# Miniprotein binders against q9ydz1, part 31

Target 1, 329 residues: q9ydz1
Amino acid sequence: MVQGLPGEFEDYLYRVIASLYRYAERLVVVDYPSSPTRRSIDLIVSLPGSRVVLIKAIYDASLISKKEVEELSAVANSLGVSAVIIAERMGREDLLTGVVYDRYGVNMVNLETFENFVSGREEVYVTRYKDIYTVSISSEKLREKRLEKGLSLGHLAYMLKTSRKSIYEYERGVMSPSVEKAEKLVDILGEEILEPIDILTSPRKPVSKRDFDKPEEALVGEKLLELGFKVSHAKRTVVDLVAGRSGEEGVGSRIMIVVKRSREGRERMMSRIMKGVKMGSILSSSLYAVVNREEKSLIKDIDYTKTIVKDVREFINDVSRGRVEENEE
Below, E stands for the ipSAE of ESMFold2; O stands for the ipSAE of OpenDDE; V2 stands for 0.75 times the mean of E and O plus 0.25 times the DockQ between their complexes.

## First folded at step 10 (miniprotein)

Design z1 (at its last look DockQ between E and O 0.87; V2 from the best seeds 0.75)
Fold by ESMFold2, look of step 10:
Structure z1 (fold): chain B 329 residues (1-329), chain A 95 residues (1-95)
Amino acid sequence: as target 1 above (329 residues)
Amino acid sequence: SPEELREAIERIYEAIRIVLRAFEREEQGRLEEAMEKYREAVRILEEVLKELEKVLPRIDSEEEREEVERVIEFLREAIELYLEFVEELEKQLGE
């Protein structure tokens, strides 16, 4: 779409793709919108164990907006999948291997860290928060190993040159030790006290938010909310609306929708539909296209896709009767 | 003002829900009830549109003005859409 953007963004994306290709069961590139700095999702990866991850890949994370990351998070939450940012730096600072960073509530790691994690070569134990580095510790194992060594809270505190209160707080999970303190703890008590971080998480508070850009989209979104779906309206990816609902075996119902925009040409609409089908396939979700009645016939000519074409009334009536393609067809 | 925009948005979602109820009545074959609900939703949106059009010239903030203009555009498109629903039902009832 936007032409003339530097190849630097595509260079890094290709580097990430080349690395992840070895470990992914499936990988889909999301190249819409065409500008890397305006889209919320660059890649979707299916990893062993049925783990689907939405990925934003950008060399310098300071170049992504809060709105992009919030959309990535909301879409992942609504679909019941994980999200991660893969980057090499944040402004003036290089990201360290083996460290989990935070960008507007989404986990951020460098490529080497991600590769080591998904390959099983190394776990991740270190988080950076407010310019300090802390280590993830199992509260239960810390207490167990301390007691095995016959150490009181005071004795261990003395050995670490910290307070008895700090040791107590580590054992309650209220506080995490700095890297320096954690190294001393491992020297004394062993590596069993370390707790791996799962860098691939979904948002904690799954809250759907209302939005309205287009009348048809607003009707669809409100209806899906009434039916108990988590709903996200998207502006920076190939689809306009995603919705998800918890289901059996931890696999929920997923709906992805492209809505015709009032000033959108038919070729642009068809391009989004084709790209949305790819996104839907890796998410085990069919794509719905909500169009006006007159355009329904023209889109029907592309029946080689697995796109379900509806006008807004048809869509609302179908979902009201429980006809969600992922569960019915 | 932010309060006026918030109130307008709440009324817009009220109209949206009325249209969802109209779809239900139409599916049940209660076409006259459905048509009245579509018309009720249109009346609500037309009132909101008129109110926002009066407020728009008084807005100093470019950010706030862009928000109101976007909502006005939505309202015009929604009114047109809901009126199409009414027209479809009028044809069915005239048969």
Scores: ipSAE 0.732, ipTM 0.933, lowest interface PAE 0.7, mean pLDDT 83
Fold by OpenDDE base, look of step 10:
Structure z1 (fold): chain B 329 residues (1-329), chain A 95 residues (1-95)
Amino acid sequence: as target 1 above (329 residues)
Amino acid sequence: SPEELREAIERIYEAIRIVLRAFEREEQGRLEEAMEKYREAVRILEEVLKELEKVLPRIDSEEEREEVERVIEFLREAIELYLEFVEELEKQLGE
């Protein structure tokens, strides 16, 4: 395990933060767990146009576990927000500027690519999946421009030294061309066939694994599923559960839940609650602390005006009655 | 087998759903029915626990063993919690 020097990770995270402060309307640092290599989420950023993004920032993306990326993706999907990985390297290979990489189903870019995208300085057209580079092309524009030039599928295929099937697959959006083929297509048909990649596309549907670590968490999770929420369990961030529902009337409910751990001291739970409140503020999410009845008395003295403290039964009853208090921004 | 673990997980979720129905009965003031549902959930979890504890020594894969151990830990904590719910209601009905 190349333990990147503790300093390199912190330094890179600070570099990412310093960059994003120029473009972000709001920025929350998620410093939990304390070990960066055990965090699924490092930053939450609100960008212009009400675009909220969960960010994993790491200098070397080879050090990101599949489980961290799956959690990042699952949390983002449940909350109806985007997720991105910002990294400079993947092992021995530097991430190229202007390339969107796939890392376990989440978009990954270098900091420069992300800055260019959020500032509108440069559009991104190139994707990499494994070792294959492809260019994003509008299937509709490709067909339109081909027809405007009077080119048949067969004629264009001949010009590209490719099959008629390949051109047909491009025009159906089922395959993207290689860089070499895309360059030839642009030369023939013009740059209007290029389709900019939205780096902030919502992660692909996580496999809803019914992960449960705690009985209370399992009860809460199952009840929220019954109520039509998307639910994700989180093991590598401040909160233990996140839930989201798109309302029919346009106001989507977001819920984050901290479940007290049996071995968790009061101070540690309080730290998570305070950090959860910060996360909730940028996510326009309610924060619940689910505790046992005995612990509820111990937490009541804590004027966390932004945290709803419930036992598991009270929580389940409140959500069942539609008493989800949303933090309106 | 992976199939036995899958079946165990399905039964665990059945017990969880039964407990959610027990909460609905408590809220309705139907405490005796809630207690019966909690006890039913506990029985299911105890059966699953006993099955997994028998299978655990036969698992050769470390990864599968750790997964089953985590499920066993969950089952123990769930049984304890649901028994506490029964005891709380027994006190309320005895007063």
Scores: ipSAE 0.692, ipTM 0.919, lowest interface PAE 0.7, mean pLDDT 87
ESMFold2 (binder alone), look of step 10: mean pLDDT 87; pTM 0.870

Design z2 (at its last look DockQ between E and O 0.86; V2 from the best seeds 0.70)
Fold by ESMFold2, look of step 10:
Structure z2 (fold): chain B 329 residues (1-329), chain A 95 residues (1-95)
Amino acid sequence: as target 1 above (329 residues)
Amino acid sequence: SPEELREAIERIYEAIRIVLRAFEREEQGRLEEAMEKYREAVRILEEVLKELEKVLETEPDPEKREEVERVIEFLREAIELYLEFVEELEKQLGE
């Protein structure tokens, strides 16, 4: 729909970076692939409370393909982190401040909304899906406040000019009221019935797909699945495979892998490794490079304290023995 | 044919799991068993490759042809990789 120019995309991304660095504990820019419309992830931020968020930042979200969002969602799910899309428009429609939108199961907000949320200046209560705007209500508080005022379902429904069934469904969490109905509910029952939306939640519809480009990736991915990791193959970011496993009582293990491509030269391989190291550092994970022994000469100048180099058999044997571990800080 | 491609992918994952079992046998020092498993995986992939090459000969849809071609490329690389595992074991068993 809209012809995107590199400068226009870079300007918006820099606006997002400039706005968020004030609130982020750490921020990493993911600039691979070089085309903004082909990347699944533009930013990774660490927010207070050790919350890591994968961000796709694009002015017009209609330019994001379903495949890009599915990869963002799958990667976030595998790593046990949040994902969000920051955009100002969807096609010809501007995104409203204070409203959470949905794009293929990932929360989408404009920059002002995201800033207000992470800074603590404003809570977010309104969701839009397709053409419906609804307000997040605590089902428990709604029932409590209705009973405290001695109102029946029918009496409250009459006051709202809605059905008794609607009130029942609000109290069961099956339905959320429209903005108009929610304003009336707040006037009658008080603001305590409102429930803030956490826009930094896990993707709602993650799809685990066995999607592989290289035999080494497939072997690594399948073995990690057998060991209980959630695994995602990535095609639109700097690393080729990510994996995560929930730990008992705490943060689990995270593994990030770059696989040497058959026709990839030294400079491009080193660039991907270095960018992958930065991605891994904010996730407290080392980058693993899976290469054949013949290919190690291409990466001999690498900092081995930040990157672990294995061939596929070595990697598989090490994870089978529990010798592969994420970096911890 | 989408059914033929889905079955091919399922057979590919069967071969991958066989290779993972071969790694286990190799780790245990059961090199002849590991080599047999690597060869079994190669045979499976070679059969799938032949089947998909026939599908490519008769598939007119450019999008389906591209999908099949990508899987064929993967198969060729996987067969080469698994044969390298066999060659390494043959050297260890050389006497």
Scores: ipSAE 0.749, ipTM 0.937, lowest interface PAE 0.7, mean pLDDT 84
Fold by OpenDDE base, look of step 10:
Structure z2 (fold): chain B 329 residues (1-329), chain A 95 residues (1-95)
Amino acid sequence: as target 1 above (329 residues)
Amino acid sequence: SPEELREAIERIYEAIRIVLRAFEREEQGRLEEAMEKYREAVRILEEVLKELEKVLETEPDPEKREEVERVIEFLREAIELYLEFVEELEKQLGE
């Protein structure tokens, strides 16, 4: 295990922050848990055009666990935001600029690729899945330009030294060409067949894992599911539950919930609540603190004007009555 | 078996849904019915707990054991919490 020096990890996160600060409308650092190798989310960034992204930043993406990426993806999906991994390497291999990698179903790019994308400096066309590089092409434009040139599927296949089936699969969008084949397609048909990759795509797979850590979390989570929310449990960030629902009027409600941990001291819970408030501000999300009745008295003195403190029953009753207080920004 | 754990999880979610219905009864002032539902949920969880404890005794795979242990811990905490809800209502009905 190459224990990257604690410094290299912090230094890389600071490098990512310093880069993104130039392009971000808002940036929140998620410094919980304190160990970067136990965090699913390192940054939340609001980009121009109301695009919010959850970022995992790590120098070596080989150190990211599947569980961290699944949580990042699940949280992003539940909140209706995007997720990305920013990394410089994958083990011994440096990530190439201009390539979108797949890491457990989340897009992964190096910092330069991400900067180029968010600044509009360069478009990205190349994807890597495992050891296979492919180029993003418009299936529609491919067909259009092929027909404009009077080329049959068979003729174009012959020119590419490939099968008619391969050309047909490209035009159906069920397969992307290799770099070599894409270069030949561009040479024949023009660059208009290229389709820029949106790095900020929402993770497609809802991890609908009914994972619960606590009875209170399970009750809250199941009730929000009954109310039509997408719900995700989070074990590696500030909040314990996130929920999102698309409203009928297009105003999606977002809820984040901190559930008091049985062994969690008041100070630690307060730290999570304060950090949760910061997360909530950029996500336009309500923050709830769910506590036991006995613990309510301990939190009453906390004028966190942006945190709704409830017991589990009160929370469930309030959300059932449609009393979700949204932080309107 | 993986099937036994899956079945146990489904029964746990059934108990959770029963507790959510108990909260609805409490809100309606139907405290006796709420208490009965909490007790029903506890009974289900106690049965599941007993089954998972037997599975834990026979499971040789450390990773599966850890998964079952986490579910057992959750069940114990859930039983405790739901019994507290019963006790709170018993006090309210006795007053």
Scores: ipSAE 0.543, ipTM 0.862, lowest interface PAE 0.9, mean pLDDT 86
ESMFold2 (binder alone), look of step 10: mean pLDDT 87; pTM 0.865

Design z3 (at its last look DockQ between E and O 0.84; V2 from the best seeds 0.73)
Fold by OpenDDE base, look of step 10:
Structure z3 (fold): chain B 329 residues (1-329), chain A 95 residues (1-95)
Amino acid sequence: as target 1 above (329 residues)
Amino acid sequence: SPEELREAIERIYEAIRIVLRAFEREEQGRLEEAMEKYREAVRILEEVLKELEKVLAKLPDEELREEVERVIEFLREAIELYLEFVEELEKQLGE
């Protein structure tokens, strides 16, 4: 157990928050679970241009589990938002500024790279997958500029000391050049061949693993799937389920669901609901609390004006009738 | 076998879908039909539970064992919940 000092983790999260506060329209801190090493989402940020991003902030990305990144990705995909990891290190290696790393299928950058991207100060062109650095090049612009120069595939390949096949694969977008080859391509063809990386790309569709955490959660999840929602289970954040559906008019319904846990006290559930309301406000999502019939009476007195309290049957019936109350901003 | 676990998972989702159909019947006031569907779902889950308990006893791999144990826990809680739905309807029909 590399006990990263509790202070380093908190300090890094605060550094990320302080940075992003300058650029964010809205920022929500997701402080659940209390242990940062068991949390899939640390921040939700609304950026200019209606871009919402789920952020995992961790000083050392070697400490983030595959399951946390998969959950971050799944939640982001279901809600139709972006996900990013902000980190300074990967074990013994510092993350380079101006490089987009892949961490379990989610983009990972250092704080400086993310600031530069969000501020529009610097574009990012370099990707790292495993130990391989590549440069993002427009396959179309590469071909265009090659033809403008009157260069054949074979001639350009000779100039780069590479194969004709490699140039052909670059122009098809099936392979990206190494840094060394990209520098030579830029020298020959100009910088217009470079294609800036959008760090805020939607994570690749996680295979929706049907998860078996709670019977009520399974019923809700399966019903939302039947209704054409993307559904993801979440174990490492405030909510237990997230669902999203693209509407015909492009306004997608977003639903977050807190399902009461059998061993969860009222106070803990209420804490999750309040935190879920904060998440819902920035995600423009409805927040449901699914409780048993007995517990419904216990929650009625809590004017959580932004939380819909239902039992599992009521929830399923309401959703089936199209009575999804969206949080109107 | 991994195939037995996959088959068990498919049967669990069949039972979940049956319960969703039971909710539709209950909403329609077709309480007897809802009860029958809940009981059908319970029977399926009890069969799957019994199969997974036998599989668990034979699994040497700890990671796969933990996965099967989580599914078994889910099945027990699901059976309990669906039996509660039956009991609630039995009370309504007996009144």
Scores: ipSAE 0.634, ipTM 0.900, lowest interface PAE 0.8, mean pLDDT 86
Fold by ESMFold2, look of step 10:
Structure z3 (fold): chain B 329 residues (1-329), chain A 95 residues (1-95)
Amino acid sequence: as target 1 above (329 residues)
Amino acid sequence: SPEELREAIERIYEAIRIVLRAFEREEQGRLEEAMEKYREAVRILEEVLKELEKVLAKLPDEELREEVERVIEFLREAIELYLEFVEELEKQLGE
């Protein structure tokens, strides 16, 4: 079976949707761009506890490039949400249930693992990076249980047939034991030393760098950076820019922006706006549409309570005023 | 040559920031000052464009060539956009 053909990719995506529909409070399908292998985000899911996750769903993860994953990671980081890749294999290797894999700093799990995690049926303890399987251990509980048993670092190292340095590093949290060593640790100290992995953590990718494809995007992005937002340029999803900032009152701000393209007709622009509104609704984010002044009449029948239409100059001046007014409180 | 591209991109961001300052001047009603800043940004981009067009003719690496072509396309679009800002201000001043 070859992933990358539209029908086969859509079949797996539907399988993921059907599974997650039972657990999600809300679910939005992101179907732009049309090619599954060019798309950085396939689903956005709100889980109980108001936890939002951006999902890339692909049967064979070798078919997505570093660029797609980096965009997924950057968008999630800018918006302050989690990202995960759901896949069944990576090239010739099947993904094991109960194991977290890494793809360019984003957690990757198979569907069963994700289902078991979100349903509360099973925790995840094992990580694979390259060819090494390690087990997540609580450094605090490891030290606590070792001391309760009256064991020195050296004595425990002897029992595991490893070095004292390794035990020290486990207790410092700078190294995780192999599955074999972890089984021995559990035999000696008990299962309480195991620490579940939260597969829905923020991606490990740094904040997105400045980028540009269009002059309007460059102006908007640079201004938002000046105002203290984390900003990502999104080339492989329905919106062109995303930005996020934590508020002083503990209330964050999220902005999503669609920029009118030079040769984009009204229907295509409206389609992206409507898809962006759905994306924004699950993210509690405003959607801005940046268009030329002359083109505002083409967009005027949009629901302005869900979409704010501006030319680039108006947008930049408005966000500047909002920043100043928010600070006066 | 990759260093020339990096330097060109830095100058592009300089122009972008100048335009952001022009927006501020325009919002304050300082239209002549805003127009001067738009024109300054255009001059920077035109200079960068000419430099990159010369570099493009000499590049052996196809990947770097395509990247330079992308930046050239951006420059042409940005110059057009910034000149539209100037034209709009000219209309306001004549009215």
Scores: ipSAE 0.756, ipTM 0.938, lowest interface PAE 0.6, mean pLDDT 84
ESMFold2 (binder alone), look of step 10: mean pLDDT 86; pTM 0.846

Design z4 (at its last look DockQ between E and O 0.80; V2 from the best seeds 0.75)
Fold by ESMFold2, look of step 10:
Structure z4 (fold): chain B 329 residues (1-329), chain A 95 residues (1-95)
Amino acid sequence: as target 1 above (329 residues)
Amino acid sequence: SPEELREAIERIYEAIRIVIRAFEREEQGRLEEAMEKYREAVRILEEVLKELEKVLPRIDSEEEREYVERVIEFLREAIELYLEFVEELEKQLGE
């Protein structure tokens, strides 16, 4: 299947940027790798209330693989931030406004839905579950309103043309009603039973086989795990490793690392470093370049006030002593 | 075969942890202990490398073969890196 003219992917990304620019406190474009179908993150947005969101923006979500989405999810999880996919279509299916979809465990919505959500114009209540659309309800409010009306589980089930078991499952939060059933519930019990969906959640880290690339990356990752960081190795974005740790007082720390990739020249590595600095800035983290003696010549002209440069031994010893965020002493 | 690969990966990470301990010993000035740990890590990786090289020709799955090839490449690079650490320490000790 061939759709659209050259530049179709950039056109959609520009639409998303233009829409979100009005609501974001800050927005960073992640345009590496250059191919939209090969990168895991297209945008990072900070929203009011200290909400940072990693965004994959692609018109047809069937064009992204499980690997890209799993990396998006893992990176967001390790950094303690939200992730979302913004798309208009999934293969032959158009995404409906006001509906939350799932792509490999990451929430997926169309642009209008996301815009309405972040602007506060409309809340989201509907999820596509398997082959039907379901409505998010408050189990507590459902039970309260049913009891206020003097309705038994059986009587309410009769009114909805469903089973007593279904009503019980709604009240236990095990099952969500279809749109049809939810409309009847609202007519009987009132809109108070509806519960908005927060589409901006920190996704669960996917279970994946360990990847092996650079020995330095593996050493850094293993040490950070030892120190209690959540760690993700990345292949489809500007950085090679991200790590995050929640602070006891609700403030965590974040680490982002670039290591030279195989057959990567000076220009490409410097480009990733520059773009990684912007990514780190919005995430309140400095970018670290972990290099050996040979690789130092590749980054000789970098701005050391924006990028912390260590060899692997220096990095590991510094993080052990709590000096990971500064290049002092 | 999947269990053998899982065991190989765990032994690789054992060696990685040994190198992290070697860094600690080196920072403390315990250079002989650090060198012994680097060499121990190298021996572990060399053994895993030999085992995976024997298994590689008999892997039917293209995806599994490609993964094992990446692990082998990693092992070669890691052994080279850890031997560089040993060489640096040998120079320090000869002073």
Scores: ipSAE 0.763, ipTM 0.939, lowest interface PAE 0.7, mean pLDDT 85
Fold by OpenDDE base, look of step 10:
Parts: C-alpha cells; sequence; structure tokens
Structure z4 (fold): chain B 329 residues (1-329), chain A 95 residues (1-95)
C-alpha cells in the first residue's frame, strides 16, 4: 500500500484549487474532517451559469472508499448539485486526458480534462467503465446521418463488421460504441454524431440504505422526508444532514444541519458551524444547529454565524410550519 | 432473516414517526397525549432491541453483524432520548 505521503494529497489539493480559481465564481475549501482521507467533499465550486459542483480531489483514486463516493453522491443529489472526482491516477494507471471515468457512479476525470471542460477548450466524448472505453454519440444524429447516407442498419453493420443489433442499440441509446467502432462511424457519417459528455451531471440517487445515525438526526431526517425533501446523512463532512427540495416556483430550498454529538465539545461544534456557514454561503442554503435544550443556551450567545440554533422539537415544529429560513443570497 | 431485519427497521421508523407526532401534540399543549406517544415509541424500540440482541449472535456475516450492531446502538440511544422527553413532560405536569 503506497501510503501517498500526506504532502502529496495536500499538494494535489492545492494544485486543484489553484487551477479552479481561474474559472470559479466562488470556491469553498471543505477542510473537515482534518484528515483528507476521511472527507467526502474537499471543494465546493460555483461555475459560470450557476452550476455548483461538489469536488473530491485526490491524486490516487484507488484510495477513495466506496462510502466516501456514496456520501459525495448522496449529498450532491439531495442538494440538487453535481459531483465530480478529480484524480490523476487509479492505482498504477494514470487517468487519460479526455476520458470520463466512472467511480462508484460519480464521474471522475483528471485535472486537465476538468480544466478543458470548464474552460470550453475541449469537449469530452470518451467514457471508461471498468476496462471498457466507449464513445458518447447522439443516438438521434446517428440515425439521421445514417438515413441521409441511404444506409440500412444492415449495411452500416456490415461496414463496421458488427451486428445489425449493435447498430440498433446505438440508435436506441442503450449501448455506446467502442472507440474503434466510433472512429469508423465518424469516418462514414461525420463528426456530428458525437455527443459531448457533460461532466457536471447530477449523480444518480444512491440506494440509500437507511443509515441509523443519531436519534436526533433520524427525527430531523424523517420529518424532512415527510415534507418532500430529499435527505442525505453525511458522516465525512462538516454537516450531519443535507436536505433539498425543488419549490413549486422553481426556488429550491436547501438545508444543512449540524447535529451536536454527545461527545463533541463546544469548540468543535462551533468549528463545524463556522465551516458549515461557509459551505452554506456557496450552496445558498440555510444552516441549522440542532442541540439539546441545555446546549441551546450555551450557543445562543454565539450569534456570529447566521446559524439557526434549535432543539430537535423546535426544529421539527418550525419546519412543519414552513418556517424554513432560506439564506437568500 | 433478511425479512425479520427489514421488519425490525420498519418498526423503528414507525416509532420515529410516532415521536414526530408527539412533538406536534406537545406544541398543541396536549402533553398527556404526547407522553403516551413517547411511551409507545419507547415500547416499540425496546421490543425491536430485544429481538435484534437475540439475533445478533446468529449472524455469520461480519458486514451484517456490524450493521445490526449499529442499529442496536441507535436503538439504545433513541430509547434514552425518548425517555428523557417523557421525564421532561412528567416534570411539567407535576408542577
Amino acid sequence: as target 1 above (329 residues)
Amino acid sequence: SPEELREAIERIYEAIRIVIRAFEREEQGRLEEAMEKYREAVRILEEVLKELEKVLPRIDSEEEREYVERVIEFLREAIELYLEFVEELEKQLGE
């Protein structure tokens, strides 16, 4: 196990940050937990066009756990934002520029590919799932151009030395061609059949195994689910719960919640709250601190953070009354 | 069985929903009804806890065992919290 030197991770994260500062409207570094290898989210970036992305940055993506990627995906899905992994390697293999990899259902690219995409310098057409490279094509354009050339499914299949079924599956969007087949398709039909990959897609909803976290988190989470929010628990970031709802008027509510831990000191909770506020600013989300009644008196004096401090009962009652204060930026 | 675990989980969420309804009763000043709901939730969780504790030694899968252990820990903490809610209301009604 090449434990990447602690320095390599920090150095790579700084390299990613320095790159993204050129393109980002806003950038928030998520430095919690202090150990980078325990973080689901390293950066939150606002890109032109109001596109917010959660970023996991790691030099070697083989060191990312499935649980970290699942949390990244779940948080992004609940907030209605995108998620991406930026990495240079996958174990012994370097990530190729111009290739979108799948890592546990989240798009993964190298820094150069991400820079090219965000800057609009280069479009990305190649995907890798496991050991299979495929090219993204427009199923509609493929069919259109095939018909313009007067080619039957069978004739095009013959030219590609493939089955009629394969061509039919490409035109239905149920299968993407290999690189070799895509090159032949482009040679025959033109480059207009290529479909650029949007790297900043919303992750698929993870099958949320109901994680049993704290009882207070369960109460809050269940109530927000009853109110039609998408909810995700987070164990590897600043906040403990994230929730998002698309409003009827298109104004989506985003909520982040810090729940006090029984063994968490006041200073540590305050540190999480302050970091949560910083996350909330870029996400246009309200930040709640859920505490017990005794702790509420201790935190009220710390009005520094625009954080709404509630006990679990007050929180549930307030959200039930539609008193979700949104931070309108 | 996987089905017994699924049923146990659904009962846990039923208890959680009962507690949410108890908060609504508390807010309405219906403290006795809130207390009854908290006690009902506790009873359900205690039953589930007892069932899971009996099953835990029979789980051969380490992953499943760790999952059930986390559920048991959650149940203990939830029971404690919901009993605190009862005690708080008992004090208010005794004053």
Scores: ipSAE 0.693, ipTM 0.921, lowest interface PAE 0.7, mean pLDDT 87
ESMFold2 (binder alone), look of step 10: mean pLDDT 87; pTM 0.872

